# VH-VL binders against q9fz32: the designs that were tried, part 26

Target 1, 221 residues: q9fz32
Amino acid sequence: MALYCRDTLIIIFQKLTVADLARASCVCKVWNSVATEDDLVVSAFTAPWRIKELVGRPASVSFWRDNGIWKFAISHRICRGDSVTSLAVKYAVQVMDIKRLNNMMSDHGIYSRDRLLIPISNPEILANTTCYVELDKYAKREVAVLYLEGAPKREQPVPGTNQQSNLSADGKRRLIESLRRSMQVDDGTALYYLAIAEGDPRSALSEFSADLRWERQAGLN
Short names: E, the ipSAE of ESMFold2; O, the ipSAE of OpenDDE; V2, 0.75 times the mean of E and O plus 0.25 times the DockQ between their complexes.

## First folded at step 10 (VH-VL; framework fv_ogalvibart)

Design t5 (at its last look DockQ between E and O 0.29; V2 from the best seeds 0.00; counts 0 for: pae E 4.1 > 2)
Fold by ESMFold2, look of step 10:
Structure t5 (fold): chain C 221 residues (1-221), chain A 124 residues (1-124), chain B 107 residues (1-107)
Amino acid sequence: as target 1 above (221 residues)
Amino acid sequence: QVQLVESGGGVVQPGRSLRLSCAASGFTFSDYDMHWVRQAPGKGLEWVAVIWYDGYDKYYADSVTGRFTISRDNSKNTLYLQMNSLRAEDTAVYYCARETGYSSDYYEGYMDVWGQGTLVTVSS
Amino acid sequence: DIQMTQSPSTLSASVGDRVTITCRASQSIRSWLAWFQQKPGKAPKLLIYKASSLESGVPSRFSGSGSGTEFTLTISSLQPDDFATYYCQQYDSYPLTFGQGTKVEIK
């Protein structure tokens, strides 16, 4: 029947939402193959917001399953004098939504970061833009980000290791949590040292201790 | 063994000041936002204030703004509430509460651990 | 400020009863709602977060539902340990606000 023809399924699935594509992918092997096609998935993900282009691909397939407004954010470059309160006013968003989006659990505030994710209060700003799929190391989530200044990096800025990518999501969380306790730092810092140590917790602790010793010595000079 | 223990409550006259403390143990205090919540005798719960993990971002209920100051000392694992210009309506049991850490893939921001409370009585 | 209104303010129930408590917000709080249990002389205890998620160690007879402005806490089969006062609390935005409480008493 025509419902098993790949060309016919492509035409039908081009009109589906991300939710309906997910349902279609469960029907049979042929439907699964078509419903998971990259071009169809990206088109369904971006079309409701009229995004011109989505650059990069997520590591997790779950990224594509929901394209609600919380999947998108403005990547704001932190400037001298910025506070969460002032940015909430500037972008007409709630303070607690900035806090939630960025998973703000760090001891060092916003000035320990180069950029801060800002929730989208007016979805219209996404129209005819290029968004970039990035893993934010502080928020610990994959986000489609908009750079108001344009022209960011071609790939995610998060450093990674091949051994880190072999863990499940809950395995990665447990490892990061354990390392965070050992180093007494936030998750973003723990992830950074784990990445430069190629996924080895002992090496991550050694690098952290070495950096801390040199920073103290430099501060005394 | 996560624990929060309030202290510093007592009986004071209106217009006086009092400082409450909350000693934290069993978790990395500096990773968590902390709250004060109060409950007048026989009444419901009223949120008072929050201080974020960094010690700089603070928010208050309208009923205490300008009179109460929340603060923390992360090196001593201690949360404080400085209460100035006390009024009879400030009479309550004062609880400190911890805001959640990693209950999911993302930060959610609900209060998950509470202290025992300390009673403040403001009467002439 | 977001006002939270609970109903009923008190209810009488017997062991084994299904108990339902309603909480209404003066504006949408999406799903940023928590439920707390408090016994006399004790601190509140978290039961439910994010409207419907059960906190670790809380018995499965407790459940939460709702979104937007209307929320429900349900105890499917009331136990002797469940006689207490229950509070809803929104954490969508500051200032955080609680409902006035619902006291569940022995019928």
Scores: ipSAE 0.332, ipTM 0.735, lowest interface PAE 4.1, mean pLDDT 83
Fold by OpenDDE, look of step 10:
Structure t5 (fold): chain C 221 residues (1-221), chain A 124 residues (1-124), chain B 107 residues (1-107)
Amino acid sequence: as target 1 above (221 residues)
Amino acid sequence: QVQLVESGGGVVQPGRSLRLSCAASGFTFSDYDMHWVRQAPGKGLEWVAVIWYDGYDKYYADSVTGRFTISRDNSKNTLYLQMNSLRAEDTAVYYCARETGYSSDYYEGYMDVWGQGTLVTVSS
Amino acid sequence: DIQMTQSPSTLSASVGDRVTITCRASQSIRSWLAWFQQKPGKAPKLLIYKASSLESGVPSRFSGSGSGTEFTLTISSLQPDDFATYYCQQYDSYPLTFGQGTKVEIK
């Protein structure tokens, strides 16, 4: 009888892990109704890390199923002089982990981005902090993001807004530099391909590659 | 067909320099990180260096740091290894290898394609 | 550096045998382990990635398991084409490192 009382269930479920809540949600309708409560799930998710507040909610319930340290990342705004190596040293993480987290490939190098997600090496950094649930377009997943310098500026691209159109002059410069390096061409050539690709770096790279293939086939190289 | 072909190997004296090349074909070379791996005669495999797709980031094994330089020309679909101050212990078959970026939807980074290798012999 | 230790160094087996090769890492490499096959005078060939994922085109008799520091390559039924040297490799962090190799030879 006691296990059907909502208040009693809440007290018990407050002590459960996210995984246990998920299991509890499958027991019966009453348990499901309590175990899926947003406050309980958020608390269970944040408690192991002593996170003060979680801002935002994931689009998928699957987000909650994995509350490992890899679910969290530091948002690093890319500055001049930054490299993956330097950031790895700065944050005491492995280069490969940065690369994996951000899915770094030729279509989006470090300099084509405004920020880089940094994996968390020391979980203590999360204690008493505010984390923001975000869908990162490069990571292609929802991540609980820690901002070390404070709350994200509202100008963070809303998922789905064509970020390509609002690149700052600096962002454009960085993008061009990234493409220049990736293509191993001069700035003019990089700009040309970016222009024909309507500002899409992936398309720019694709077009460049296509032209190179054509040149090779034509015996021009 | 995806293919890597190493060249530039040969016999050199200690202290000399040699430049290896790896020609890539059958894939978009500029999208992939590339590695050099070597194997001394009758021995195991030893990782030498990696260069990222954009040519900016490079990493080396301690045994070759300061002596070897990895580079690439994406316009030529070619990977290079400049080897300076060669030593007897550098004698090996040198392989170039492609690192695949994605498994499913996420980057993982493993070597999926290898060349046939080119032999470098350092002897007095 | 992460050290990779394979065992055994040499394995004698017959066609049809179940063969198991182990690889130990000096520290956790999570699942970032690959297995390669190498035949004499040939380049290494990728068999398994991410500890247990079979590379395309590799026969299903090959399987990988393990995580953290202990890993295993299994050939369920050894075929004549399987006599070769096998290497494990970690790609968790730089420098990338290989095991010493396991030579599978005919009994």
Scores: ipSAE 0.581, ipTM 0.836, lowest interface PAE 1.0, mean pLDDT 89
ESMFold2 (binder alone), look of step 10: mean pLDDT 92; pTM 0.942

Design t6 (at its last look DockQ between E and O 0.23; V2 from the best seeds 0.00; counts 0 for: pae E 5.9 > 2, placed apart)
Fold by ESMFold2, look of step 10:
Structure t6 (fold): chain C 221 residues (1-221), chain A 124 residues (1-124), chain B 107 residues (1-107)
Amino acid sequence: as target 1 above (221 residues)
Amino acid sequence: QVQLVESGGGVVQPGRSLRLSCAASGFTFSDYSMHWVRQAPGKGLEWVAVIWYDGYDKYYADSVTGRFTISRDNSKNTLYLQMNSLRAEDTAVYYCARETGYSSDEYSGYMDVWGQGTLVTVSS
Amino acid sequence: DIQMTQSPSTLSASVGDRVTITCRASQSIRSWLAWFQQKPGKAPKLLIYKASYLESGVPSRFSGSGSGTEFTLTISSLQPDDFATYYCQQYDSYPLTFGQGTKVEIK
């Protein structure tokens, strides 16, 4: 029967939601074996948001059972002068949503952290990006995080810079406008994230739509 | 076994004070935000107050602001409600309730474990 | 403050009936809505969170739906244990607020 052929089941299960995949895993041994395959589970988890890649594996198997937007967050690097209020304005989210996502953090708790989880107000920011599964010890939760400046990596490759001679002022303005609408942020913020993507106009849209690169070694003051 | 037990209710005259206590057991109290919810006899539920897990943020219903104070002692696994300037309208069963924590839905503010309540009667 | 209005206030039903309770918010609360069941003399019990997620140990005949300002609780086949008062509660913003309750009674 075709419903017991593993190749046929893989094709069918690749089209299922996370919830339907969990239900399929309870039907029989053959279905369970296919429905719990790592690559298929990761694909089902990421597909609704069009995430390019999910890096890392959770400690809890229950992580995979729900992939609503709340499972994802921006990992914001805390800068001098940041407050929960200023970040709520910057990211167009409510102050309380930031506090709730970070384990009901009080306003002054921000000063003891390197990074803060920011709720996602525009899910399109996840499209064509790389997200990282992390256990955030302050938020006390596993979350798939997006680094807008690029993930902090040791031994990152030397960044390339496209010459700006190919980018017109109109083209740069349209790119910033597109990023601003996709991220639901002001022009200054869109320009900032474009700049941390190495300034390459040919790759900048794809990197901002999917993932930002960030030179941790070169990004220090 | 997860359990919440309220105490300190009774009959008091208007204008007086009471302190309610809630003893928690069977879970790590300091990981959870805690609520008081009240219910007047024959009436619906009314949220009263919350204190966040670390004791810094507190929020109150308009009907009790300035008169009630929520507090907690994480070393004693105990939640408190200090009720000052009591009015007849404060007559209710007072429930201690635990806010959910660390489920797949971390936008929390709903209560998953409740005590059995303690009756406060404010009467002349 | 966000006002939560339940309808109906009282509902008479028989065992086996499908029961639907509606909860309306005065402004959008997104999906931050919980449902509670309360029997006389007992503490409330959580049934549903985030509008549609069933709490562990709650029978599958209970379901929730809705977003924004309109939400429903459905009991697909009423059982004797389900005669109780049901409350919705928003947790989008402080102060947290409950609906006035819906009493489901024996017909």
Scores: ipSAE 0.100, ipTM 0.591, lowest interface PAE 5.9, mean pLDDT 81
Fold by OpenDDE, look of step 10:
Structure t6 (fold): chain C 221 residues (1-221), chain A 124 residues (1-124), chain B 107 residues (1-107)
Amino acid sequence: as target 1 above (221 residues)
Amino acid sequence: QVQLVESGGGVVQPGRSLRLSCAASGFTFSDYSMHWVRQAPGKGLEWVAVIWYDGYDKYYADSVTGRFTISRDNSKNTLYLQMNSLRAEDTAVYYCARETGYSSDEYSGYMDVWGQGTLVTVSS
Amino acid sequence: DIQMTQSPSTLSASVGDRVTITCRASQSIRSWLAWFQQKPGKAPKLLIYKASYLESGVPSRFSGSGSGTEFTLTISSLQPDDFATYYCQQYDSYPLTFGQGTKVEIK
């Protein structure tokens, strides 16, 4: 009986990791309702890093499933004279890590960009900071972004703008076709996973893969 | 089924050009960076080039820089290697390989799928 | 460039033997190391990625370990199908580089 009391659950769930909250959300409807509370999830996500505040919300719930250091990055506005090498030195990170995070191979690619995301090597930099959840178009992922020089200027895309709204009909079709091919499923199935992933193709693929694993474990395939 | 099939290999004279192709199937080609790796007869593996998923970023081994060009047509699910000014030392089986895509948990960068290769012989 | 030194170049073993192959990097590559198996006339096959993660479909008798500059591939009990050439590869930085290979042959 005590485990059905919302207040009791909140107290218990406040001590859980993000991963444990995710597991708890699958137990029953009551647990789900508490474990998915925004404040609780955000708190669980930020607590290990001692982040003061997380601004914005991810478009995909899959964002919360992983709170590793790679979910965070420093926003660096590219200035004249900057190079990937110089930035690597400046932030004491590897050149290749910068390139991987930003999906870039050529060092010259930096000149076509306004900013680079810099991976975080020292998690202590996150302590008592404000991080902003953003979808970076080059990284092709949602990232908790740290701005060292202060809050992002208003011109930065508001976290949580549904990328679904800006895809042309053709873009949506291509996306669905891509997912269909990647998943080796029919259009209906691809659309289903895209919908549950709130329009994020990566999340859709992740969910699909998780289901396949579950089916295999359950002996259904 | 995920598959890569190389073609375009053959016998050519030094100084000539050859274009290799790699046809991809069974996956979303445009989501993956692609590599060329070669192997001289009886020798080890040598990385040749990589092209990013969008086709804009490329990188080459020093041994082929200025002579080889990697490219891709995502609409055709095909990777290319234009080889110019061929040399005897370019004789090898050429493999195309897929680099794993972005993972939510980790950076990718390893080659998980390979073609069967196509033989290029440069001889007088 | 990062040089990968693989040892031994050749290894003779019997079925059932424990086999260990080593790979050394000229500088730290963290855990960005892969192991490949290649049989004559065939393409390389991925065995291990990120130094210790087994690729899907690869038998559990294969294992990888190491970080930084020293890595090992281990076959716990050599099977007839395991006679092949093995290569380590770093993918920490470009250019990507391979070890010179280790041929595992029947004793």
Scores: ipSAE 0.022, ipTM 0.578, lowest interface PAE 5.9, mean pLDDT 86
ESMFold2 (binder alone), look of step 10: mean pLDDT 93; pTM 0.950

## First folded at step 12 (VH-VL; framework fv_ogalvibart)

Design u1 (at its last look DockQ between E and O 0.39; V2 from the best seeds 0.00; counts 0 for: pae E 3.6 > 2)
Fold by OpenDDE, look of step 12:
Structure u1 (fold): chain C 221 residues (1-221), chain A 124 residues (1-124), chain B 107 residues (1-107)
Amino acid sequence: as target 1 above (221 residues)
Amino acid sequence: QVQLVESGGGVVQPGRSLRLSCAASGFTFSDYDMHWVRQAPGKGLEWVAVIWYDGYDKYYADSVTGRFTISRDNSKNTLYLQMNSLRAEDTAVYYCARELGYSSDYYEGYMDVWGQGTLVTVSS
Amino acid sequence: DIQMTQSPSTLSASVGDRVTITCRASQSIRSWLAWFQQKPGKAPKLLIYKASSLESGVPSRFSGSGSGTEFTLTISSLQPDDFATYYCQQYDSYPLTFGQGTKVEIK
């Protein structure tokens, strides 16, 4: 009976890792409602790193499931004379990690960029800092970004224009049905993923797939 | 069809120089990092050098640093290895290999395509 | 430099056998490990990338596992075409390094 009390659950869940919260979210609707609370998830995500504050929210729920050091990066503004090699030395990281993190390809050289994301080798650098959740256009992923020289001038990410696809009620129904079939889930689950994907079915499928992969890795299936 | 073809191998005396070429076809050469890997007769594989897609960043194995130079001509779809001050221990089949960078939304960075190799023999 | 150590150096097996090759890294390379197959007089062929991902066109009897410092290549049922030398390679950091190889030969 005690495990159905919201307050009790909150107290317990505050002690859980992100991974455990994710597992808890799958137990029942009540647990899900608590385990997915933004404050709990953010706290669980930041706590291992002793991050003071996390600014912004990811578009994908999958962001929270992986709270490894690789979710974090330093924003380095590119200066004259910078090279990947010099930056690797400066930040004591591997050249390859910089390359991978930034998806360095022929269409975008270092000098075509305003910044490079630098992987973090020492997690202590995150302690008592403010990190910003950003979608980096080159990395093509959401990253918790650390700015060493101060807060980024808020170019407010234009909140993704909720292209509320004026899908007719019928269109929405068809979409849900399509997702349900594709995901092989019930309507509620399909709606959930569609909601977290802000109405984008591709994103919804991606999120669902990510969850399945995580479940497999966690041995929950 | 994606293909890499090495050339320029042969027999040379110690201290001499040799230039290897690798001709790429079937893909956009300028989008890929390229590697040289060598294999001494009856031995294992040894990484030699890499040049990034833009030709600016290069890395070498310690065994060849200062003696070998990797370069590329993207207009010719060709990778090069200039080998100077050759030693007996440089005797090997030299392979060029393509590094697959970006795949499905992630940078991978593994060698997916190899040439057939060209034999370099350094002997007095 | 990251040293890659394969075991065993030579493995004698029969057709149909389950074969396992181990690769150990001197330090963590996370999942940046590839497995190659090489036959005499031929170039290496990629089998596995990212420790466990099967390259396109490679038979499903090949599988890779592991992370960090220990990795394994498994052939579930050895076929005549599988007698070759296998190499692990780390591509975590420069210089890239290979294991010494494992020769799989007919028993």
Scores: ipSAE 0.464, ipTM 0.783, lowest interface PAE 1.3, mean pLDDT 89
Fold by ESMFold2, look of step 12:
Structure u1 (fold): chain C 221 residues (1-221), chain A 124 residues (1-124), chain B 107 residues (1-107)
Amino acid sequence: as target 1 above (221 residues)
Amino acid sequence: QVQLVESGGGVVQPGRSLRLSCAASGFTFSDYDMHWVRQAPGKGLEWVAVIWYDGYDKYYADSVTGRFTISRDNSKNTLYLQMNSLRAEDTAVYYCARELGYSSDYYEGYMDVWGQGTLVTVSS
Amino acid sequence: DIQMTQSPSTLSASVGDRVTITCRASQSIRSWLAWFQQKPGKAPKLLIYKASSLESGVPSRFSGSGSGTEFTLTISSLQPDDFATYYCQQYDSYPLTFGQGTKVEIK
């Protein structure tokens, strides 16, 4: 058949792995258009793990380039009495892998957060589940997270702010990218200012501008 | 200059106790996990223990579990190793080492700075 | 516990030779491997971390490769200061473990 026909390409690409879709997307504009279609990419990403639903869209296309087990994690709510050792036993994972995944340091330890990401030791836990694509500020990357207690309840909006703090992972990533471009900084810096502004992009820009003025006056640039 | 200086080594009889200290300088001690590693004379390196930055999370080699206790005092920038029920096979040079936990955006986890060591000899 | 086995135990070489040391793990350690150099009476010195990353200030004649269970340290052109004992160490999981060491001697 003709390798530039979209209907034919969709049929072929529906059978491809995530890695093969990534390779196909580099061939030409037509192949790129089909190989990067949201429904096709999500299906290829989730099918090996039998995930029922993937909620949210990552900000980076590179997220879809592989779907290894390291892209997924359990989001565990920290409870009284939890330790890294007890969680490693509970989830049958290595202590150091919890430490690595969460970048556990003085400002990023278990007691500095409400939730801890747990690596997936048994991929079958993903079957027939809903996973959420989220940017984790401690792991500093997008992760497809599983909530064992079910989807988190929606939080009420903060008075006087817009709904950016309650947006989906796609919405939050797009907001971060917009701030990154506006401030001409990396993702981590954009996240920092968004966090201190409690999700309000106007306040984030104001804080950034104030810090820039201080640094220029102090000669720290 | 980043420095680690061990002290407290010496000659002791089997069954006795000894406490090693490691004085840290030139870096923010409370941000780093710390290790003890030992080397018997003419032998290879053996990891002994780690204590995390928080002072609560501690892990030990099987050869010393139940006999050795690692601890730290972040206000004094000092790492400790309490060695109880010493045996002849505990004879070694004991090094303290800093774990590089964070050099950029990602956890590292390797030992990047070592002290010069202190000798512990367990003999009758 | 993850056992680390180095080969050879001793290696004789001349200045300018290419030297290769192998380290094998009893199970996959992915890329969580470091190489250390130790001279008599001195503390170990880090050369390579994460299997192939060169530590700052280490000469470029040192290189590391491998993943999973097999790893290699290479010295492309041996210098007089390179006669020492070399250790590999896994830091994939506790307990951390070292290879038995490889002594590089002058021929």
Scores: ipSAE 0.380, ipTM 0.755, lowest interface PAE 3.6, mean pLDDT 83
ESMFold2 (binder alone), look of step 12: mean pLDDT 91; pTM 0.933

